# VH-VL binders against q9umr5: the designs that were tried, part 190

Target 1, 268 residues: q9umr5
Amino acid sequence: SYKPVIVVHGLFDSSYSFRHLLEYINETHPGTVVTVLDLFDGRESLRPLWEQVQGFREAVVPIMAKAPQGVHLICYSQGGLVCRALLSVMDDHNVDSFISLSSPQMGQYGDTDYLKWLFPTSMRSNLYRICYSPWGQEFSICNYWHDPHHDDLYLNASSFLALINGERDHPNATVWRKNFLRVGHLVLIGGPDDGVITPWQSSFFGFYDANETVLEMEEQLVYLRDSFGLKTLLARGAIVRCPMAGISHTAWHSNRTLYETCIEPWLS

## First folded at step 8 (VH-VL)

Design gg15 (framework fv_mavrilimumab)
Fold by OpenDDE, second read of step 9:
Structure gg15 (fold): chain C 268 residues (1-268), chain A 123 residues (1-123), chain B 111 residues (1-111)
Amino acid sequence: as target 1 above (268 residues)
Amino acid sequence: QVQLVQSGAEVKKPGASVKVSCKVSGYTLTELSIHWVRQAPGKGLEWMGGFDPEDGEPVYAQRFQGRVTMTEDTSTDTAYMELSSLRSEDTAVYYCATVSYDWGTGRYSFDYWGQGTMVTVSS
Amino acid sequence: QSVLTQPPSVSGAPGQRVTISCTGSSSNIGAGYDVSWYQQLPGTAPKLLIYGNSNRPSGVPDRFSGSKSGTSASLAITGLQAEDEADYYCQSYDSSLSGWVFGGGTKLTVL
């Protein structure tokens, strides 16, 4: 039998958004128990990411307990960060494949429609004033806002991304790293035509330097210091990078070719 | 709400051992991370060690390594701190405290404290 | 003596604003570890006052505020009241010691 699949949605999503993905899985892997978690849907996805992590944790624990052989996680967009944090705080998870589907794993620094909606009068260059305030950190988007020009503010004010990345030291960094390293495979999916994740390389743990030059994962301090286990995972051959062009952000979970190429191989 | 009730005052001689208890209520011990902090008379607070909030492993301050043992009895929801080879400088009020991770802010804090246990070491 | 340095004492009159500094190093506050503040009234156990640099637990008045910058943190108390007379301790984590660390404490006297 196939391992259960747990799906975590992104910003402003609902379980309905993944109807095609469910269809693909059922077709190619009949009998697979797929659970799309209906938590923090729509506007509720703006809640602090740690709150979401706790909620999703409560939901996945029973599923994992019933699947001693392991489970697969498919986590889309913002959900990818939620899942990474989830795997970091859980010392007893049994995730085989962690599929990060177009997630801003190294953060977001882009003026998108999502940001314009929330902050219509704010430019991306000034969003740090809001996001790195205590008030701003009550919004999920700000939890992974990563301003390359205000690194000091990011490191000190980011209540989520800086912590799970181990960029800002905390007492459990070693334990979280250990927990995250329990994952069998980390599958990173994204592409240049996403249009939302900025830079799109963030889905592969790439990100801007102070000059807004995109550096790859292996150039990032989190990798070089192995702060949460990327270097170790790569060394173990546990990281899979699956870039794909021609896919917009809202289509990653509804593209058959993408599914067959980047997702299906890891659902066995 | 969490409440921590500690054992009574102790008087010990140098070289002896002392074991202080901390009973938890409101939540179960398995849901909490207990740490110990002491305060010598007229002095500041000093962290001794405690259990990691995530993996539940005990961690001791370097100063007390080999001399302190922290244990938990989940059946009675009681945490224990035992300090051996007592010295006069170990005379202090010993506090148990919960270390919590706030899932709203992603921050740690010593949010609840016991009433303290005075341990006097004298010849 | 203490890993985190605080002034031994501060004083203020009722209604005034006072600040208590907490100076750390690159291995604690400067490393990005959060700063918490505790209030200890005479003869009582410490009470959490501020956590995560600037967050107030339920029941703590908004006249208490915390901030952090570089290797230092600060506790500000506005509208000083007689009941604020206590010892105040800052706390952080130190990577070099692999443990939690406290400041030496500051005695606040309300004149």
Scores: ipSAE 0.006, ipTM 0.487, lowest interface PAE 10.4, mean pLDDT 92
Fold by ESMFold2-Fast, scan of step 8:
Structure gg15 (fold): chain C 268 residues (1-268), chain A 123 residues (1-123), chain B 111 residues (1-111)
Amino acid sequence: as target 1 above (268 residues)
Amino acid sequence: QVQLVQSGAEVKKPGASVKVSCKVSGYTLTELSIHWVRQAPGKGLEWMGGFDPEDGEPVYAQRFQGRVTMTEDTSTDTAYMELSSLRSEDTAVYYCATVSYDWGTGRYSFDYWGQGTMVTVSS
Amino acid sequence: QSVLTQPPSVSGAPGQRVTISCTGSSSNIGAGYDVSWYQQLPGTAPKLLIYGNSNRPSGVPDRFSGSKSGTSASLAITGLQAEDEADYYCQSYDSSLSGWVFGGGTKLTVL
C-alpha cells in the first residue's frame, strides 16, 4: 500500500551508505519497496550531471511505470540536484514527495575533502578558474560550483545549475517548470552543522550575496521571478522546510531522529 | 599485503564458550573492518557479524545476538569473536575477513580471508 | 534457508561457458545493494572473485564476469578450466535483516 521509494545518492556514495535509512523505512512503513539506484557510484559520481540525469532517468522510468499511484524520491547531497533535473526533464513523472537531503540547491562555495582530493592546492576563492572552464564543467562538482564573487562567470559557464534554476535562459525552461510543478511535496532538509554544504542554507535555496551574507529563498531572484516554480509551490503549501542542528554531512541518512522528524511524515 | 592468521582448532562441550582470534599483518587493525563468517561441514557460508566499516561499531546477525561478542585489541592487531552457550549446531569452520571500500567503484567487499578455525561442539 | 537462491550445482566441459544465478528479493539485490562472488576450492577459505556486481580484484582472470539486473545477479565463467571446479557463493546486503547475506552456494563440476 505504501508508495515505492527511490533513493539517489551523492558524491562518492554507495547503496550500502543508505542501509540505516532503508531499515528505518522498513520499521515504520513495512512493505515499502525501496530502491537505491546504484548508478554513478564512486568515481563515476564525478561524471557531468547531465550524463547522470540521463542514466538515472532510464533507471526510474520502469519503477514509476509500475507504481501508478506515485513514488517518493529521497535524494542526498549532489543527488538532490540530479532529482531536480529529473523532475524537470520528465514529462510524465509521478513523484509525490521529493525529499532533498542536504543538497546544494543554489550551489556550493566551500572547500570539501572531495575538492582537496581532486585539486589539492585549490582554494575556494580560486576554484572558479578551473570550474568555469569547459574542462571543469566535465566534473559534476563544478556543475554546481557557485562563486558569489564571480556570479557573471557562473551565469555564463554553468552548464547545469544555472540552467535548471532558470538563472540563465534555456529553450526548454517553460516545459521544465511545468514538469517540476507536478511534484506533490518538496521537502527540504539541512542544517548548520553539516560541515560540507556551504552555505548550509543552500539546501533551502538560500545563498551568499557578493559580501558572503546569506540571503534566504524568498530574497532570491529565482524565487521572485518564479523561474521554475518555487513561489507557486510555496503558495500551494507544497514546500516543507526541516532544518536540524547537530547533524554532519555523512549522517543525514543514518540519524533516527532526523528520519522520524523530517522524512517519515512524507512517506505515504 | 593484508594477511589474517587465526587461532587453532577447538573442541568444546555444549554450554561452553569459545573465543577465536584473528591476527592482522600488513596493515594495522584500526585501518580495517573485520567480519566473521562461519561454515558448517558440507554447508554454505553464514555471516555472523563484524565492525561496520562506516560506523566503526560491531553489528551482529540477528540469530547470534545475545550469544556473540566481537572485540578488537589494537595494541596486538588482533580481532576476537566469542560465541557462548554452544550447541552441536555451532560445529563449523569460523573465518575472519576484512571488509574494504574501493573509492574508484564506490563498493565494499570481503577482500581478505583468514585460513579458518574449526570449532567442534560435542558431548 | 538461504536468503539468496543459487542452483545447488552446475556443470560444463573445458572451454565452455557456464553461468551461475543468484536470486534475491526487494530487501537485498532489489533494494540496490551490490553483489560480490566468492570462489571456494575444496579444503580452502573463500576467495573474492567479483565485487560490486562486475569488478575483478587484481589477479582474477577476465574469464570471470558478473552482472546484476532487478532482483538477480549472475556470474559467468568463459573458457572453463579444470581448476575452476569449486563452490561459488554470491553475497549482498539485506535491509530487513540489517546484515550481510550469502547465497546457498553452487558446486561447479568440470566434466
Scores: ipSAE 0.795, ipTM 0.899, lowest interface PAE 1.1, mean pLDDT 92

Design gg16 (framework fv_mavrilimumab)
Fold by ESMFold2-Fast, scan of step 8:
Structure gg16 (fold): chain C 268 residues (1-268), chain A 123 residues (1-123), chain B 111 residues (1-111)
Amino acid sequence: as target 1 above (268 residues)
Amino acid sequence: QVQLVQSGAEVKKPGASVKVSCKVSGYTLTYLSIHWVRQAPGKGLEWMGGFDPEDGEPVYAQRFQGRVTMTEDTSTDTAYMELSSLRSEDTAVYYCATVSYDWKTGRYSFDYWGQGTMVTVSS
Amino acid sequence: QSVLTQPPSVSGAPGQRVTISCTGSSSNIGAGYDVSWYQQLPGTAPKLLIYGNSNRPSGVPDRFSGSKSGTSASLAITGLQAEDEADYYCQSYDSSLSGWVFGGGTKLTVL
């Protein structure tokens, strides 16, 4: 009787990484059909996000079609951005709860081990030179790089995040907004001890201004303009915020207290 | 280049315990997750347990819970599997194997296996 | 009582194609967990043949391929050779058991 759950992983993840999450779901909602989408694993998670969206779309269509009462999405880290785009590009999605686990919804601006591994000589202050090139936009990490000191370049060059956030015009924006607004609940999860997502408030649609002061969701132009429906969802009571301290980036899917507090209530 | 060398064959009486060793060479044990798999004569493979490659904690198959203990000695690069309260049905070849993560594919595999240790339990 | 179901035997002649099925459930293969395949020659330890559904380790010929669909996986062997005569095992992770599980094994006979 429980709605099926579809899990979309993040950067360099495997399906095995979600074993604890599936165990928790089985304990609290026995009989739930949970599918971890086994696409774009390892280095393939670096492929352009629009390519990943196409592949994940093909995988979720038959699952959604077989579940007339709806499905839930649990989307981790970079996977939360894939799910944002899925909800916008799919004319017929039937997603009830979209649960975003520490995803950089307004983008990333921070020096992390992942970026140092991929771009060893780059600092966050100069990565905009690489990411906002056509070559850089062929890497998923650069698709959501959001340099607050070069916002004009981000708005012009971002082939993914600026478009799905409605920060730059797109011919499909009206349809994408209509599709996204069909979601039942947008559950945002994140916290200050994540250590990877920078600023951590990006998971809650907050982000740096030009002085690196974090402005929360309600102060963002995308919210104020209702570019893709955040203001409408909030007014409808459909946005849930669940911040939790003490959780590192790789632990969001394996912490029982977090699961019981932030995820379990939204699985029906 | 990882090599796993297991201790020699054992013959035990019902009710005894057996402790099989697995010596790691060509790499350090601290960076490997060792798991144990057994095979009764003419039968299939059965996973017994091992150290979780992400958590670093030992996990055991339900059917062996309470009878098996898996440990490691990093100073000698040796992993151990001890099975107690032996029955004739425990007669099997016991294998150790490494579980490794391939970052290129994002996948886990049991990529290297020991030669096996025959444990015979007399009835 | 193997959690993953394999046919007990398959056979083929040299040069032919054989497939070995591995049927799971919603708690293992159906949940999205990867499938690995192992080859066991008589009197030897198992050898990793396929991991992560379809990836071959270095040294495994491209005659061996793996695939996965829904709750099932398959191992395909093309250009069958006498030295392929062995037992083949599939493996996955099972969330209900919180552990790794193997298929019952399939004996391949080369005619």
Scores: ipSAE 0.575, ipTM 0.846, lowest interface PAE 2.9, mean pLDDT 91

Design gg17 (framework fv_mavrilimumab)
Fold by ESMFold2-Fast, scan of step 8:
Structure gg17 (fold): chain C 268 residues (1-268), chain A 123 residues (1-123), chain B 111 residues (1-111)
Amino acid sequence: as target 1 above (268 residues)
Amino acid sequence: QVQLVQSGAEVKKPGASVKVSCKVSGYTLTWLSIHWVRQAPGKGLEWMGGFDPEDGEPVYAQRFQGRVTMTEDTSTDTAYMELSSLRSEDTAVYYCATVSYDWKTGRYSFDYWGQGTMVTVSS
Amino acid sequence: QSVLTQPPSVSGAPGQRVTISCTGSSSNIGAGYDVSWYQQLPGTAPKLLIYGNSNRPSGVPDRFSGSKSGTSASLAITGLQAEDEADYYCQSYDSSLSGWVFGGGTKLTVL
């Protein structure tokens, strides 16, 4: 009777990270079929996001086909961007709740240990040189690198984020918007103590301006232009915002209070 | 390379407790997740519990909840598993093993194992 | 009963291929949790043979391979050698038990 749940993991992650989430779902919604997609794990999560979208698409099609009443998506960190693209490219998705767990929906502009491992001598201020090259766009991290000081390069070079956000024109933009708008609920989760997603408001479609001042979703051009349907979804009452303090990046999928407050209500 | 060396064989009476040690060498215990697996004579492997590699807290299999306690002494790089209220069915070889995360594959594995400690529960 | 089901025994001659199945359910392998395989020679501790469905640790010959489909996993051994005679165990995580689970084990006999 409960709709199936599909889980999409994040950067350098895998199915084991979601064991607590599955335990919570089983406790509150016993009998729910939960599938954690076992694709692009570990360093394979560095593959270009469009490649990941294609692979995850192939995996979700049979799950959605078996569930005519709909499915829910829970998508963590980088996985939230994969799910954004899935909802746009699939003409026939039947997703009810799309639950985004601390995903950089407007991009990332922050120094992390992951970036320093890949690019040891780079700082966030000069990573644009690498990420906005053709070589850099072969890495998932660079697909959502959003340098607020080089917006012209971001708009021209981003092969993924600028396109799915409608920040750069694409022939499929109208169809992608139509498809995305079929989602029942967009549940956005994130918080100030995440420590990885920078700015943390990126999880709520907020982002830095050129002075590194955060502008919230309603001040973004993508919202004002309704480029992929955010303004329409908000007007429909379909966007849920669930910020929570005190949760670090690796704890969003294992905090019981977070689950009960932000996730459980959206799993019909 | 990581090496796990366990304490020697034990013979206990029903109702007693046993505390098995697992000494870590070649690496520091602080950065390892130690789990315990037992095997009754002629039977299969049974997971008992261990320190969760993500949470850093001990987690126990439901069957052993209330009878098992797993602890670590980082000053001596030694992990311990204490099983109380021993029964004849607890006669088994007890293994410690490391649980490691491979970031390249995103996978967890029980990659290094101790030699095992035979615990015999007899009257 | 074991949560993961393996055949109790399998046999083959030197040079042949054998496969060992590991059947789970929707709460473990079916939920997307990885499968690891362990080899246990008589009188020794288990040794990690395969982890994360199909990955080999350093030092494990490529004659050993793992695969996963739906709620089941399989270990394949090609070019069977006398030294492969051992017990083999599969392992996964089970969300309904909130813990790691092992298969019942398969005794491989090299004829």
Scores: ipSAE 0.344, ipTM 0.759, lowest interface PAE 5.2, mean pLDDT 91

Design gg18 (framework fv_mavrilimumab)
Fold by ESMFold2-Fast, scan of step 8:
Structure gg18 (fold): chain C 268 residues (1-268), chain A 123 residues (1-123), chain B 111 residues (1-111)
Amino acid sequence: as target 1 above (268 residues)
Amino acid sequence: QVQLVQSGAEVKKPGASVKVSCKVSGYTLTRLSIHWVRQAPGKGLEWMGGFDPEDGEPVYAQRFQGRVTMTEDTSTDTAYMELSSLRSEDTAVYYCATVSYDWKTGRYSFDYWGQGTMVTVSS
Amino acid sequence: QSVLTQPPSVSGAPGQRVTISCTGSSSNIGAGYDVSWYQQLPGTAPKLLIYGNSNRPSGVPDRFSGSKSGTSASLAITGLQAEDEADYYCQSYDSSLSGWVFGGGTKLTVL
């Protein structure tokens, strides 16, 4: 009688990559219906995040409709940002646990192999020239690029992250906050050995200041202003933080100890 | 341009073991994942196991665990499948196939296949 | 018994359309795992025809197309030709078995 689980993948992922996660769930919660959404796979994961949100929204509606007791979301890497937007734009979602698995919730500011493939001659210090253009905002990775040395450009040009974080005003902000607050639990997972998410504390709503010193969630303006409900959720006891060392970016969905410690307890 | 060439037909008695080889050309074995699929006469395809393309370790189908061993010799670009305690129902054509990931689509496929090796288990 | 269910046979006349179904469950196709299709001509090894639900390898004509919905997948063949007469197999991954699974196969007869 367990609630269904919906899995949203990350950048350049496949459903096969989650086979270990599904095996763990089947072992500890037999009978759970688990669906890995196979939308925006491979290069399609580079499509603008608002386009991905619309596609995933259409896919989750029938799953949620068949589960009146609620569903759980497990959202990996870039997928965690898609899930944040889903929870904000859906005024009728019935999500109990939202499990964010090493997702750059405050953005990304670091060189990765994927970024190097897409923009081979760019360094993180110069990527703002591409990402904060209209052309760059047509790529998902630029939708959450957050250069701490060009915060004015980020605030003006980000078509996705600055809006869902309430860092820039939007007409729907009040409704998005109300919708997001319907979630039962926000489970944040990440760690220092990830190697891709930079800073790794972005998975816990921490991020760089202008000197590249990490400020934790409680020091962020989005938390202090309660822009989309983090302060309210924390006061309600609905935020769970589960950091773990020794796990690389591609191993979060295939580590048994992590599953047992950080994920299993939230799959009622 | 990958090509898989398998060893020749075998006839074995019940209780014996058989070891089938699969030589890879046009690419190196170290960058490929080889899987094994069998087909009994007039029947369908059955996956036996192979090297996991993400983990690099052999994985076997449950009904063959304890009887099958899959190995690789990277110096000769040859993969092997050994099946022990042979029974009459093991009579089949055994295929090797490459499993590859297409990063553009985010999809896995069994894209190249060997010609097959007929193994007959006869009393 | 096969984990993925296909009709044992299907037939059509030259130039017509034929569809082959592949029915799975919540632990395979329903869980979001991709479906591949293979063509096996008499006396030959299987050949990859469709991968990742709907993608064609180089050299496969666009008369062959794949689709997936819910717990099922379909292979469609349009403009049916005599050389299409073969066995067709679907394939996916199954999380409850921790392995790859094939359908039972469908023999296509061109009338």
Scores: ipSAE 0.707, ipTM 0.874, lowest interface PAE 1.7, mean pLDDT 92

Design gg19 (framework fv_mavrilimumab)
Fold by OpenDDE, second read of step 9:
Structure gg19 (fold): chain C 268 residues (1-268), chain A 123 residues (1-123), chain B 111 residues (1-111)
Amino acid sequence: as target 1 above (268 residues)
Amino acid sequence: QVQLVQSGAEVKKPGASVKVSCKVSGYTLTKLSIHWVRQAPGKGLEWMGGFDPEDGEPVYAQRFQGRVTMTEDTSTDTAYMELSSLRSEDTAVYYCATVSYDWKTGRYSFDYWGQGTMVTVSS
Amino acid sequence: QSVLTQPPSVSGAPGQRVTISCTGSSSNIGAGYDVSWYQQLPGTAPKLLIYGNSNRPSGVPDRFSGSKSGTSASLAITGLQAEDEADYYCQSYDSSLSGWVFGGGTKLTVL
């Protein structure tokens, strides 16, 4: 039998958004128990990510308990960060494949329709003033806002990304790293035509330096320091990078070719 | 070149504990990840546990959880493996090894090994 | 008994090509984790022979090569020499065990 699949949605999504993905899984892996977690839907997805992590944790624990052989996680967009944090805080998770589907794993720094909607009068370069305030950190988007020009503010004010990355010292860093390293495989999916994740390489733990030059995962301090286990996972051969062009952000979960190429192989 | 020199052979009674040392030279211990592998007479290799690279914490094989303790003394560049509640089946040669990361290939490898320490458990 | 399965023994004459298989499962080799190979001469500690499926450390002759496919890996030795007589172990990482695993070992006899 196939391992259960747990799906975590992104910003402003609902379970309905993943109907095609469910169809693909049912077709190719009949009998798979797929659970799309219907938590923090719509505008509720703007809640602080730690709050979301707690909610999703409560939901996945029973599922994992019923699946001693392990489960797979498919986590889309913002959900990818939620899942990464989830795996970091859970010392007893049994996740085989963690599929990060177009997630801003290394943060976000770009004007998008989502940001314009929330901050219509704010430019990308000025969002740090909001996001790195205590008030701003009450919004999920700000929890992974990563301004390359204000690294000090990011490191000091980010209440989520900087912590799960181990970029800011905290007493749980070692344990979180250990927990995250329990994952069997980390599947990173994204692409240049995403249009939302900025830079799109963030889905592969790439990100801007101070000059807004995109550096790859292996050039990141979090990797070099192995602060949360990326270097270790790569060394194990546990990281899969699956880039794909021609896919917009809202289509990652609804593209058959993408599914067959980047997702399906890791659901067995 | 990294060299690992282990402590001498041990003879123990069942229920006792043994602590094997592994002295590192040629490189700083703090920059190395030391792991332990044992081999019963005429048998294969068995991973016991080790440290993650980049200042990681020790990880033990499930089989040895609660019975093995791995430590490091950075002042002497020596790694230690202590196994308690010894049984006859613990009779084996115990090896320390460095687990290194090759940044060019992004791969782990057990690239340097100690000479081994024979531990005999007999009543 | 071992997580990775190797043939207990293989043999070949000098100059011949021999292969040693290493069969894993979906939680180790099949999951995509790398395979390393070690050579253990009689009465000595293991020596790294191949790492990362097909990479040779400095000092290892190109007679030794490694490959991986599916849930299995293979060590090939060409131009077999008398000094190649040893035990060979494959190694990988297993996600279900959260640890490194070895094969049962293969005794290579040079005839």
Scores: ipSAE 0.007, ipTM 0.486, lowest interface PAE 11.4, mean pLDDT 92
Fold by ESMFold2-Fast, scan of step 8:
Structure gg19 (fold): chain C 268 residues (1-268), chain A 123 residues (1-123), chain B 111 residues (1-111)
Amino acid sequence: as target 1 above (268 residues)
Amino acid sequence: QVQLVQSGAEVKKPGASVKVSCKVSGYTLTKLSIHWVRQAPGKGLEWMGGFDPEDGEPVYAQRFQGRVTMTEDTSTDTAYMELSSLRSEDTAVYYCATVSYDWKTGRYSFDYWGQGTMVTVSS
Amino acid sequence: QSVLTQPPSVSGAPGQRVTISCTGSSSNIGAGYDVSWYQQLPGTAPKLLIYGNSNRPSGVPDRFSGSKSGTSASLAITGLQAEDEADYYCQSYDSSLSGWVFGGGTKLTVL
């Protein structure tokens, strides 16, 4: 009776990390078929995002085909960007709820342990030199690096995020928008205590201006131009915003209160 | 590199308790997750429980809940598994094992195992 | 009666290929949890042979390989040798039991 749920993990994450989420779903919606896509785990999560989109696409096609009534997506961190692209490139997706769990939808501009491991001498202020090079764009984390002080470089060099957000033109933009608009609900989850996603409002399509002041979704050019359908979805009543304080980046998929408040209501 | 050395064989009467130890050397216990797996004579492997490698809390298999307690003493790098209300069906070799995360693959595995402790429950 | 089903025995001649299956369900392998394989020689503790579906620890020869598809996994052993005679166990995580589960084990006989 419940629609199947497909889970897409994040950077350096694995299927095991979602064990609590699957337990919660089984408790509240017994009989739900939940599949965590066991692809691009560990350092393979650093592969270019378009490569990951192709692999995840191949994995979701048979699941969607077996569920003509529809499926739900729960996509964590970097995985939320993969799911954004999946919904755009798939002409035949049947996704009802797309649940984006603390994903940097407008990009990332903040220091993390992952960045320090990959680029030990870098700071967020100078990472643009690496990420906006051809070599840097071979790493997933650089595909959504969005330096608000070098927006011109981001627009010209980003091979992924600028394109799926419609910030740079692409031949497929009209088809991607049409496909994305088929989604039933866009459920956005995030919070101020995440500690990794910077600014945390990126999970709600907010982002820094050149002075590092956060502008919310409705003030973004991508929203105002309706570049991939956010304004249309909001007018339809299809966007759900569920912020929650007190949750760190690695705890979004293991907090029962978060699950009950923000995820459970959207798993019909 | 990591070595797990378990305590010696035990013979117990039905209704008694047994406490098996697992001493870690070559690494610090604070950075390892220890799990316990048993094997009855001529039978397969059965997971009993262990410390969750991500949240650090002990987790027990349903059939042992209420009878098993797993603890760690970081000052001596020793993990313990205590099983109470022993029955003849508890006769088995008890293994401790480390559960490690491989960041390159994003995978968990039971990568190092102790030599096993034979526990015999007989009248 | 195990949550993960393995054939109780398999046999092959030296130099041949043998495959051991591990069949799960939607709550374990089908839910996306990876599969590990362990080799247990008579009278010894289990030893990790394969982890994360297909990865070999240092020291495990490449004639051992693992794969996963749908709700099942397989261990393939090529170039069989006498020292491969052992019990083999698959393992995964099960969301309905909230714990790790092992297959019932497969006894490999090298003829």
Scores: ipSAE 0.798, ipTM 0.901, lowest interface PAE 1.2, mean pLDDT 93

